# Designs tried in a protein design chat: VH-VL binders against b7kms5. Part 308

Target 1, 80 residues: b7kms5
Amino acid sequence: DTFETVRNTIRIESEVDESLRQLCHEERITKETWLEAAYLYLCEKPEELAQVIQLAQERLSQRKAIADYKRAKTMQERFL
Key: E = the ipSAE of ESMFold2; O = the ipSAE of OpenDDE; V2 = 0.75 times the mean of E and O plus 0.25 times the DockQ between their complexes.

## First folded at step 21 (VH-VL)

Design a_10 (framework fv_miptenalimab; at its last look DockQ between E and O 0.62; V2 from the best seeds 0.00; counts 0 for: pae O 3.1 > 2)
Fold by ESMFold2, look of step 21:
Structure a_10 (fold): chain C 80 residues (1-80), chain A 124 residues (1-124), chain B 107 residues (1-107)
Amino acid sequence: as target 1 above (80 residues)
Amino acid sequence: QVTLVESGGGVVQPGRSLRLSCAFSGFSLSTRGVGVGWIRQAPGKGLEWVALIYYDDDKRYNPALKSRFTISRDNSKNTLYLQMNSLRAEDTAVYFCARRVYSFEKWTSWFDYWGQGTTVTVSS
Amino acid sequence: DIQMTQSPSFLSASVGDRVSITCKASQDIKSYLAWYQQKPGKAPKLLIYAASTLQSGVPDRFSGSGSGTDFTLTISSLQPEDFATYYCQQLNHWPLTFGQGTKLEIK
């Protein structure tokens, strides 16, 4: 019955993190308990989990596209 | 044993309202992850999902019906309701209630037990 | 909305035959698909969930396969009680949608 934990490193967009921090503070919870609760709740509602996954895929694609653009712009600036 | 029994069907004129009931036993809608939904079947047609209510009273609707139909429950009576307003001829169908369950490991859900349905006929 | 297209719409077969019914989703639904059997005047009965998991009490002549957009329900040796209409349902996108049905008739 013990809650064994695992330490993980994640990177979150700063404005999203700020909003999440404020929410957790106001609700008197931690980010990790929010993450655990959100995942467990969504697992009870797989139909909604699917929507979250779709949004996560969209955000992942956008992050990759922005990163590729920034690398291309940096290379362009180096050759000007 | 899980059972669901629908009632409240009948013949009604277009534009009228009707409330269906689904009495269930053998499970609690307070159990986390459980839901109960309404599915309908027009004469000679296939199945169409109408609405779903989760254990925490969260609700989802078929967008085509959302403006006219309301799902609700009374857990003290183990009963699910479907309020149908502004009924139209195309709402003529057998209405089933069904228990929705999920798998944590498979990340999906399904309707595992169904009632026998109640018939709604909307005619002039 | 996700369109679920079943093929064939009607299937005529003999007792003992191996039959397959296909279900195609208009978008990727992973393995989030259920199969139901419905006899005339009766409620649907769950056969398969999560594309391939057999519901308790369903004979093992029924099996499901596929993922993504293409799914198959197979009855390995058709029995007289298997004449019914079969529906697939996707549970990955709102609204939850069913295929149009496959009516299985005895030859």
Scores: ipSAE 0.565, ipTM 0.872, lowest interface PAE 1.6, mean pLDDT 92
Fold by OpenDDE, look of step 21:
Structure a_10 (fold): chain C 80 residues (1-80), chain A 124 residues (1-124), chain B 107 residues (1-107)
Amino acid sequence: as target 1 above (80 residues)
Amino acid sequence: QVTLVESGGGVVQPGRSLRLSCAFSGFSLSTRGVGVGWIRQAPGKGLEWVALIYYDDDKRYNPALKSRFTISRDNSKNTLYLQMNSLRAEDTAVYFCARRVYSFEKWTSWFDYWGQGTTVTVSS
Amino acid sequence: DIQMTQSPSFLSASVGDRVSITCKASQDIKSYLAWYQQKPGKAPKLLIYAASTLQSGVPDRFSGSGSGTDFTLTISSLQPEDFATYYCQQLNHWPLTFGQGTKLEIK
């Protein structure tokens, strides 16, 4: 429930991670317990889950687009 | 057997408040996945979702009505409530309460049982 | 909001007819669709949930199909008691929304 660095295999966007960390600190919970609780909550509320999934898909698409752009830029720089 | 019975409807003037009740039996609103909601139907019109309350007291509202309507429950009485404030002519409708169930297998929900409704008329 | 559009709004048919009612969603709602039947002065009655699952106690002449944005309620052989108004409802996004209804009348 603090700003301690924890071992995590999940990569989160820096701004979101910071915001989530702050929320967890204020609510005296951890990112881990928050994720667990959020998932369990959504499992019983499909109307909400559907919206979260849509947002997650959109975010994934954005990540891929950024990754593609970075790769393209790197390749261009190599052949200049 | 599942039953829902609405009450509290009547004729009121614009700007007034009214509280509807829905007494239900045959199920518990503390059961995981269960919810109860209000759906209304203006005369000669279709159905409009109003609000929903989950087993865990989480609530959802039609955004157009959220500022004026409040859904609540009393588990000890197995009763659902709809507090309606600042009533308008367009709120005239039959108000139904209905049970919302969730299937973990299908990851979806629906309204399987409905009351017969209570009529609210808002007129000068 | 997700708009649910039913077609047709009015339908005239005879006993024994096969009839179909269409519901179109403005967005993908997967299979989170329910069909209700309502008779004058009565409460809606659930017919189909999850787009294609028949509610217990509902005659098997009723069936639902579709996913995504296009859905269909079919009555294989219309019975006298089937003349009513039918509504589709999406349960995938807040706020929950209904189609405008289809009134099935006797020809």
Scores: ipSAE 0.066, ipTM 0.770, lowest interface PAE 3.1, mean pLDDT 92
ESMFold2 (binder alone), look of step 21: mean pLDDT 91; pTM 0.939

Design a_11 (framework fv_miptenalimab; at its last look DockQ between E and O 0.75; V2 from the best seeds 0.67)
Fold by ESMFold2, look of step 21:
Structure a_11 (fold): chain C 80 residues (1-80), chain A 124 residues (1-124), chain B 107 residues (1-107)
Amino acid sequence: as target 1 above (80 residues)
Amino acid sequence: QVTLVESGGGVVQPGRSLRLSCAFSGFSLSTRGVGVGWIRQAPGKGLEWVALIYYDDDKRYNPALKSRFTISRDNSKNTLYLQMNSLRAEDTAVYFCAHRVYSFEKWTSWFDYWGQGTTVTVSS
Amino acid sequence: DIQMTQSPSFLSASVGDRVSITCRASQDIKSYLAWYQQKPGKAPKLLIYAASTLQSGVPDRFSGSGSGTDFTLTISSLQPEDFATYYCQQLNHWPLTFGQGTKLEIK
């Protein structure tokens, strides 16, 4: 084990995290090594990486839209 | 010293099949991140991407051609193949194979070396 | 599919001229674009990758610029060997697509 590492905190949607955790357990890997492997594999195939980025952008937009809706509804309830 | 040489072109009738070969040297298709693409050019027209094969045998096709064309390889012979079925007049073109590389730092790829092409003519 | 539109389709110029060829993508392809040169009866030759990086062995009179949707290939002082057809290609979206080409002719 010669790799230097950094600590990161991320928030993952609970259903996705549960599925990923089960997969990693069954395959006897960690989330960290899965993330590293997925990124390195996709870097070898930038055309596929681009599709993953497109999906990530769509998920980010969905998260922002849900967050904006919740804030607007909370503000409406407080205003009224 | 990357070289690619296409062969197997010819004149065929519509509805027939043809298999193209791409013999290469100066690289290994087993090297991570390497690939080879097929690109075609109809007479007097521009370039059209046909297919790509990666080092791990993963393959991508132009959706318009996927039902009729199959890319494969024989690493022991340093050779790629393009099987072309149910040929149509619009498949008439020069077919090139091209070496594909990538950059980890730039997150993109390109075709850095090309063969001279083999001509396929589909006519009645 | 990403449409790659080149302009002009034809360009007449003299040796020594500065010429520019544009390529527009129908959506954002970041900098994931390559430029190729093709002479009659020959295979395409890579000039520029990643929008602006010059391929080894390509003369420095060739340059590329742009990102997102608008890209330019520039030849600063046209030489006799530069009369050819030029193609852009995006490598960000499946299927990979080329521009329709720009034929650069001697005036």
Scores: ipSAE 0.551, ipTM 0.867, lowest interface PAE 1.6, mean pLDDT 92
Fold by OpenDDE, look of step 21:
Parts: sequence; structure tokens; C-alpha cells
Structure a_11 (fold): chain C 80 residues (1-80), chain A 124 residues (1-124), chain B 107 residues (1-107)
Amino acid sequence: as target 1 above (80 residues)
Amino acid sequence: QVTLVESGGGVVQPGRSLRLSCAFSGFSLSTRGVGVGWIRQAPGKGLEWVALIYYDDDKRYNPALKSRFTISRDNSKNTLYLQMNSLRAEDTAVYFCAHRVYSFEKWTSWFDYWGQGTTVTVSS
Amino acid sequence: DIQMTQSPSFLSASVGDRVSITCRASQDIKSYLAWYQQKPGKAPKLLIYAASTLQSGVPDRFSGSGSGTDFTLTISSLQPEDFATYYCQQLNHWPLTFGQGTKLEIK
């Protein structure tokens, strides 16, 4: 994609999204086509796919931790 | 019909170099998803993965051998190579080349066809 | 590295027997496992991939099962041509590693 705002059903961490957006812009591709290509590429190299899956699991854990922290903070603020 | 034929094996002294070849047919290493690898087997021992080369010339090595071994290909000749340097007695083995395939549905790969191997003996 | 441990290392059996070979991974490898058969002086032959999928041309007396860390190769009725050495291999994790092998001998 370019720097245009588009509807997206996938939520991406802001810094990663910005970086990816820039990459796609420079390479004259879209985030959608990049994701498709990346997945297909990894499917052709499943030996590498495992590493990406591990990273994805770590990122998911981080997201959950952040969400839990925010909830806890909100609750704390409500009772102060 | 996939076929692989190894050659280049022989008797060499420690410290020397040797290049193995694997001539293959029935497939192209330029085809997406295709890979070819080297696997060796010391006398009376099990199998040890050596290296893998992908269709896009991407390469992976056994960490224990990476510094001394180099995998390469010549698509025009449908031939795989294994350059072995600084050979040691423990490198004595039958060296197999094998065709690597993958599955989109199963997200994994395997070696479906193997050559008969070529013997490398490293001795003083 | 992922270590693959086969059990037993040696197995004696008779024609017609049901035999099972076990392969244990040092960590979770999902179903990314292959089984090979090797006869003396010959190249390994693929039997099973993705833990349980039978390679084309392989007799259906061979079967693979398991996931995670424990895997099993089963021969439902041993034939004379089945006496060989069998290897498991984990894929999808560098470096690729094999079990030490199981030699199936005639009792």
C-alpha cells in the first residue's frame, strides 16, 4: 500500500505497520500482496516457517501482557 | 521419474579437499518449492544431515560442517555439488543427495527420493 | 538442536509379527516427522512423511502415528523384505536431525 488510509480487518502494531507501509511504498506493492507473498514463500520453506511462528507467538504473548496491564491500570484508576 | 546419482567420492588424506557431484533428472531445481540436500552416513552409523539448497539458491547447513562444506548447484547441468574442505577422518561416510519436497497443506517438507550415494574415505 | 531418540535400537521379530518403533523428540516438533527405511548398501527410502502420511508406493502395512514429541512407526504384519534399519527425522527445525536408527532383524 501507499500512505493512504484503507479499511483493514487486521490490527497491526503501529510501528510495524508504518515500517511495512513504507517498505511497500518503496517496492511499489501493497501490504495485502506482501502478506500473500510472504505466506506463500514461507509455505515453500516450512523449515523457516517454524521460526516465524515462534516469533508470532511471542508477539501475541506481548500483546496479551500489554492488554492485561492496561486493564489493571484502568481498574486502579477507577478506585482512586 | 526422479533420479539422483552421486559421484566424486574416493580416498583422500586429511586436510585435503574433495568435490562431490549429484546429477539429477525428473525435476528442476528452479521449480518453486524444490530443494536438494546432502545427507551422509558414517560406516555403521546413522544418517546426518549436511546441507540443503533451495530452488532460489538459498542454502542451509549443518552448523558443525558449515565452515568447511559448501553446497552449490548448476541448473544448466541439473547438478548439485558439495565442496568439502579440510577433510577429517570423521568425514568418512557415504554421501547421499536427496530430493526435497514440501506440502502447502501440511506445512512441512521431506526427502522423497535419494541417490545411491558416493563413498568418501579420509585416511592417512 | 532437537535430539531424536529411537527405541529400540535393535529389534528381533518374525515374519507376520506386528512391530512398532518409537521415536522421541527432545522438544515439540508437531507432526513434522518422516520415517525412512534403509537396507544394507542401499539408499534410504521414504516411508512416511508428516508423521502419518504414507508415501506413494509404500505398502499399507506401514503406518505412522504421533505428534508433539512421541512418534511411532508400525508394521502390521512383517514381511521378509521389511528387515532393515529404520530412521526417523524431524523437519522444520534447523538443523535437521535423525534418530540413531532401529535395526529390525530376523528372530
Scores: ipSAE 0.731, ipTM 0.910, lowest interface PAE 0.6, mean pLDDT 95
ESMFold2 (binder alone), look of step 21: mean pLDDT 91; pTM 0.938

Design a_12 (framework fv_miptenalimab; at its last look DockQ between E and O 0.80; V2 from the best seeds 0.69)
Fold by OpenDDE, look of step 21:
Structure a_12 (fold): chain C 80 residues (1-80), chain A 124 residues (1-124), chain B 107 residues (1-107)
Amino acid sequence: as target 1 above (80 residues)
Amino acid sequence: QVTLVESGGGVVQPGRSLRLSCAFSGFSLSTRGVGVGWIRQAPGKGLEWVALIYWDDDKRYNPALKSRFTISRDNSKNTLYLQMNSLRAEDTAVYFCAHRVYSFEKWTSWFDYWGQGTTVTVSS
Amino acid sequence: DIQMTQSPSFLSASVGDRVSITCKASQDIKSYLNWYQQKPGKAPKLLIYAASTLQSGVPDRFSGSGSGTDFTLTISSLQPEDFATYYCQQLNHWPLTFGQGTKLEIK
């Protein structure tokens, strides 16, 4: 994966994805290798992994809330 | 065979400083995934986590002690240190150093080997 | 901070008894809990990690269970060498915290 040609196999929030791509480009790594390295690093520090999991759960909740809002809005527009 | 031996304890007056040492063998703190921590125990009381240092020199502290205590290491000597400043009566305790390990499979960590501890007494 | 509350603080039992010590976390700590045994004048000894995994070399009369906020250490048949103080410890939240301890005494 390069900065210009990025293949996303998972859905990432746009701003986060862009920032991560930029970081990877600057550090001459790939998003894939970064994710692998980050996970392995956190596995070696499960005390920190626990914190990341909590953050991930919060982000998931936010995604669900946004999705619910969009659905509700679409429904509203449908009946106007 | 993992072994840890604490030293440097003694009797000191409040406000003074003391540096504890933990000499260990059977492992290297440069080994990825390894950690070593300080845990203390006041007389007749329970265990209190003080600090943890990882193989990559990353450090974590008990917030209540962070301003006064510093954990460090010397890999060439296989020795862990705890610099304690501005000592208080409530710092009186046996100080243990402990070997920290983790599991990829279980995403957890624990202290599997402990030293016998060194006693610090802070009194006027 | 996560408060770890053990119960009871003191327990009297006889050799051969089945005993259970509980540890309650003030917040969800998943299964990130360890159990230690400490005898007078000695360093703590690891018994259980990840809430229920027995440390190598520890007799299988020791077992751990629980997740979330409620945990239990069980000794199926108390032996003379088991009279000691036991501590639970969580690592799901900084700072690492221990329970206040449970002293298991001979009746």
Scores: ipSAE 0.737, ipTM 0.913, lowest interface PAE 0.6, mean pLDDT 95
Fold by ESMFold2, look of step 21:
Structure a_12 (fold): chain C 80 residues (1-80), chain A 124 residues (1-124), chain B 107 residues (1-107)
Amino acid sequence: as target 1 above (80 residues)
Amino acid sequence: QVTLVESGGGVVQPGRSLRLSCAFSGFSLSTRGVGVGWIRQAPGKGLEWVALIYWDDDKRYNPALKSRFTISRDNSKNTLYLQMNSLRAEDTAVYFCAHRVYSFEKWTSWFDYWGQGTTVTVSS
Amino acid sequence: DIQMTQSPSFLSASVGDRVSITCKASQDIKSYLNWYQQKPGKAPKLLIYAASTLQSGVPDRFSGSGSGTDFTLTISSLQPEDFATYYCQQLNHWPLTFGQGTKLEIK
């Protein structure tokens, strides 16, 4: 067997995950084959990969900001 | 050996059309990851990207030009075309076609082989 | 559109000099930057891609550095055949854009 795989855990925003699961179900593919195909396709078009990376960086910043807000709110509520 | 040769340039009045050709050899535009770009250079000026066509026939245009310029291909002749409509004085330039490749390892692309260009002059 | 600003626009130097040309992007372009050389009446030639990777067949005296918004092309010991105009080009944003060029003149 020459096909090696790894198992990983990732966290995806619930609404995005639900949409992705629906797409994969309708197209009769798996999330892992979608991920592999999307990455390989974008690697063949680096100009478009750059746009995806920029969007990913924006989403990462948003997730950090939301996490910081929630921690600050919980701290304030503990002292009230 | 990758080669590209542009043709179809000339002198034309404003408002008219021209179709440039890029005859190529040494690669197939149907090969995954391959593309061809059009880049132009006005006299004494720098380089300006015009358009890019990918192996799967997807196309990208400079937004300033996309209403007037169309890239197409004829695979039976190993030839690409740039249709330029409603030409203006500022379209005066040498037009190059260039082979575009990518690196999976570096996540980037570049134009590795260029033609010698064809000159378009838009004047009264 | 990402504006790519090269400095200087014109550079005069002697054979054997170390020369540096800078390219500044109006926004973060990470390392998605190429350098091209163009001699008068000729098509451009790729020197460097991915900001710092030397293209096959390009002499070792050429090098690239930088990331983000500030990039530098360096020629460590200028040769007579290096008389040319140099362009940076970014591919992080559509449309693809080039710097305005740096014309290198040999004294």
Scores: ipSAE 0.561, ipTM 0.858, lowest interface PAE 1.7, mean pLDDT 91
ESMFold2 (binder alone), look of step 21: mean pLDDT 90; pTM 0.926

Design a_13 (framework fv_miptenalimab; at its last look DockQ between E and O 0.70; V2 from the best seeds 0.65)
Fold by OpenDDE, look of step 21:
Structure a_13 (fold): chain C 80 residues (1-80), chain A 124 residues (1-124), chain B 107 residues (1-107)
Amino acid sequence: as target 1 above (80 residues)
Amino acid sequence: QVTLVESGGGVVQPGRSLRLSCAFSGFSLSTRGVGVGWIRQAPGKGLEWVALIYWDDDKRYNPALKSRFTISRDNSKNTLYLQMNSLRAEDTAVYFCAHRVYSFEKWTSWFDYWGQGTTVTVSS
Amino acid sequence: DIQMTQSPSFLSASVGDRVSITCKASQDIKSYLSWYQQKPGKAPKLLIYAASTLQSGVPDRFSGSGSGTDFTLTISSLQPEDFATYYCQQLNHWPLTFGQGTKLEIK
């Protein structure tokens, strides 16, 4: 529930992570407990879960696209 | 033993309002994870989902009906309500209330118990 | 909206018959499907949820299968009390939608 640097195995987009960190700080919770609570909440409302899953899939696709772009750019720079 | 009993149906003229009630027992709508919904069935037709209310008072509506229908609850009375405004002939139906449950491991919900329904007839 | 299409709309069968009712979703709904039985003037009764899980108290002659877009309700040996209308319903996608129903009649 602070802005301390913590080690975790989850990679989150920097802007989203910062926003979430701020929220957790204000609400005096942790990202971990927030994630747990959010998941359990969605399990209790599976009718809403589908929407979140769709958003998650879209975000994953975006991550892949960005990664592909970076790889292509790196390759281009290598041969110039 | 879960039971649901609808009431409040009747014959009304178009444009009028009607409030249906669903008295339930065997569960509490204050219990986390519980939901109760309205489903209607026009004469000789199929089932149509109307609205759903969760234990936390969160509500979902059929988009076609949202502007005219309101779902609500009174936990102290274990009663579900459906306020229907600006009634139309096409609203003529048997209205069922149903108990909604979910599963953590299956990530889905279903309506496990239904009332016998109350009939609403909208005619001039 | 997700359209649920049942087939057939009408089915005639005899006691003892094996019957199958299909439900097709307009898009992938995973296993978020329920089956209901309704007799004239009565409330719908839950038979199957999560596509293939039998509701407690429902005879095991009823079974559900399928995932994605194609689902099937099967009655292994039709009993006299099974003549009714059956509905499939998709959940987990707003708005919740039902199939148009399949009326199972005695031949």
Scores: ipSAE 0.741, ipTM 0.912, lowest interface PAE 0.6, mean pLDDT 95
Fold by ESMFold2, look of step 21:
Structure a_13 (fold): chain C 80 residues (1-80), chain A 124 residues (1-124), chain B 107 residues (1-107)
Amino acid sequence: as target 1 above (80 residues)
Amino acid sequence: QVTLVESGGGVVQPGRSLRLSCAFSGFSLSTRGVGVGWIRQAPGKGLEWVALIYWDDDKRYNPALKSRFTISRDNSKNTLYLQMNSLRAEDTAVYFCAHRVYSFEKWTSWFDYWGQGTTVTVSS
Amino acid sequence: DIQMTQSPSFLSASVGDRVSITCKASQDIKSYLSWYQQKPGKAPKLLIYAASTLQSGVPDRFSGSGSGTDFTLTISSLQPEDFATYYCQQLNHWPLTFGQGTKLEIK
């Protein structure tokens, strides 16, 4: 009972996923162990974790903006 | 328990160099998650962060000082050094070293113990 | 750089008073803020980390609050040993930066 896991599904941009899969393959690790290691390492350097969070917020905003644009374009075409 | 002692301060002319030492006890810089920061305080002024070194020898500098200041360590002596080159009048300050720790749960760090400082005076 | 602005810069108060010192960040720093006390000729002493967590051994008349950009250090019922200069520090962005300080003096 020292290790319990939770199943998760996530969506990753295709170019990022391809790069990450190649890295994990070359290093003989899994995405899940990479995620765990990256998070644990950054927690030991919270000053650097803060920089990663800022980038993540930017990416989230960009994804929302693209989704809103596509929805608006679809509505525009339905009302032309 | 944690103790930090700075030394190596003095009066120097502009353009010269000076190396400060931070001798510490009660912790090891090789312990994961630990770091040491340098902070300075000009006479009658506030605190200014200078640099931080992590347990894995990773280093971060105040960008205004990075071209002139360098951190190094000597593990055999439990001592950290701050090499200061091309000193200017604005570098006149008390220089403190401070023990840095972090919280996994709170996702932040802080400086929990400080040395008493060493004084650097850059004057003609 | 994240600028940390403290107010007031100078505060005169009496033993027994309740005082508050504010710290404003130029950008969102979450709760990644520390408060330090410094007496003349001495090193700073940590009071509060993570905006609101009291350091071990610090009297509970000290408290911290806030998140984002606006933070407050409160001292309830001032004691003679509380007259000092107080600094906030953010730890969310490089370079790490301090507020300019608040000097608390006996009225």
Scores: ipSAE 0.530, ipTM 0.853, lowest interface PAE 1.7, mean pLDDT 91
ESMFold2 (binder alone), look of step 21: mean pLDDT 91; pTM 0.936

Design a_14 (framework fv_miptenalimab; at its last look DockQ between E and O 0.88; V2 from the best seeds 0.66)
Fold by OpenDDE, look of step 21:
Structure a_14 (fold): chain C 80 residues (1-80), chain A 124 residues (1-124), chain B 107 residues (1-107)
Amino acid sequence: as target 1 above (80 residues)
Amino acid sequence: QVTLVESGGGVVQPGRSLRLSCAFSGFSLSTRGVGVGWIRQAPGKGLEWVALIYWDDDKRYNPALKSRFTISRDNSKNTLYLQMNSLRAEDTAVYFCAHRVYSFEKWTSWFDYWGQGTTVTVSS
Amino acid sequence: DIQMTQSPSFLSASVGDRVSITCKASQDIKSYLHWYQQKPGKAPKLLIYAASTLQSGVPDRFSGSGSGTDFTLTISSLQPEDFATYYCQQLNHWPLTFGQGTKLEIK
């Protein structure tokens, strides 16, 4: 197998990132290898993918809602 | 060559327990990605998933049966087990064990090989 | 739970016929749908996995199509050995569920 890597820009919610960072530190792994392992694990158990995907969709929706709120607030402040 | 052979079926009275065995060859349940499941079929009826065990001993159950059925394995014997407790008339069925595989690129799993089944009859 | 509904439940056909069996999922299951064949007194046999991929050793007269909620198993030219019961199954959502089956009989 090859270990060639590609660069990715991943933005993670700050509290989640901190928790993940701490976990990786304690387990002597990296966020990168954790993500790789997690994905491969889910591929090996695709029966679990549906739940993770649903959770990911919910989180995406939350991000969008927050972004929309911030935009609206900024606009309000501009015209007050 | 993957083969699965069920055994342990028989006639039992309601409330009793029974343990089924599935001896398999051609694969190891210690191999990453491998799974084995139980599927049953009542007389003249369709197929019903019972339980699944993964290579890492992780287990999944049909919610309707979880409280009474237990799936387990013995890797040294290449044997899968189904412990059935508090048996009911509706548990009467042919019980199949099946080899579960997955696809990395298709993000899905399926049962590619099945045993011939063992018959369990629950009657007073 | 995801309900899998096959249609028809019974199908009569003749050798040489083109036959189609449908399977409908109660919700979107993408392409995570598999087809099995079962003959009386025998174990189920995998025919197609992931909606459209033919299992090794299965005759190419069998084909599968569909995605989302609607799926179809097609036998292009029915052979004598094809008279059996067919089941669809989803294996990506707990609990795993099967269709009620379609019994293909000789007309």
Scores: ipSAE 0.692, ipTM 0.900, lowest interface PAE 0.7, mean pLDDT 95
Fold by ESMFold2, look of step 21:
Structure a_14 (fold): chain C 80 residues (1-80), chain A 124 residues (1-124), chain B 107 residues (1-107)
Amino acid sequence: as target 1 above (80 residues)
Amino acid sequence: QVTLVESGGGVVQPGRSLRLSCAFSGFSLSTRGVGVGWIRQAPGKGLEWVALIYWDDDKRYNPALKSRFTISRDNSKNTLYLQMNSLRAEDTAVYFCAHRVYSFEKWTSWFDYWGQGTTVTVSS
Amino acid sequence: DIQMTQSPSFLSASVGDRVSITCKASQDIKSYLHWYQQKPGKAPKLLIYAASTLQSGVPDRFSGSGSGTDFTLTISSLQPEDFATYYCQQLNHWPLTFGQGTKLEIK
């Protein structure tokens, strides 16, 4: 049967994206197949999935804090 | 029908070694998603997780036991082993092996079938 | 390590009673908690997985609820065969840990 796929865009931190892109190139895979494989693998070991989720929550919090800081700084610069 | 049968328990002196076996049927450790764990229960006490082995030979240990205990398997015999070294009095317990399953939909795993246990007594 | 604390440690009840056993995790474990029943001299038996899903063959008088850190096992109408020790267990965070147990005995 033919895989049905969904097209979407995601934003990845530049340094992480560069490293992942190079890994995928070396292994002759794509980022999307890596993402699918990683998720499917972790679902078979939920104990490890829990660790990945914890890290993802930490990274989300960091990205949100940085975004809030940048918005506040941009607002201040309007009064230059 | 999933079955697990432990063996190899006995009375040993502190500092000695013992190897437990778990013979199983109704599943194969070569099947993706499958795992088997060792859980122990000291006399009159609760359950304590010891180790887990996955279908791909990946292994996890209780950190308190990791330096002394080794989980391994022989897929041709559908048998799991627990090598216990440098045994201490606190290792006295009934040792169970248990079939580990997971749910893709629930994002968790559990022990659905257990063996009857084998008793290890570490005594002077 | 995730500590799993059960309450009460000991519970005395009569046939027909509704009883509840609680389990508190020291950290958020979402719904990744499982309940086991153990009778003396026997292996544990899975009752409920993923906080609230009843294992096949387990009577529907057993139910589980909760998420995050607070979980409850309920027996709606206690039967003679339900007198046992009950354990909660999380498997999602290493090391895998069990509660200390709740012994349910006949009054």
Scores: ipSAE 0.475, ipTM 0.847, lowest interface PAE 2.0, mean pLDDT 90
ESMFold2 (binder alone), look of step 21: mean pLDDT 90; pTM 0.920

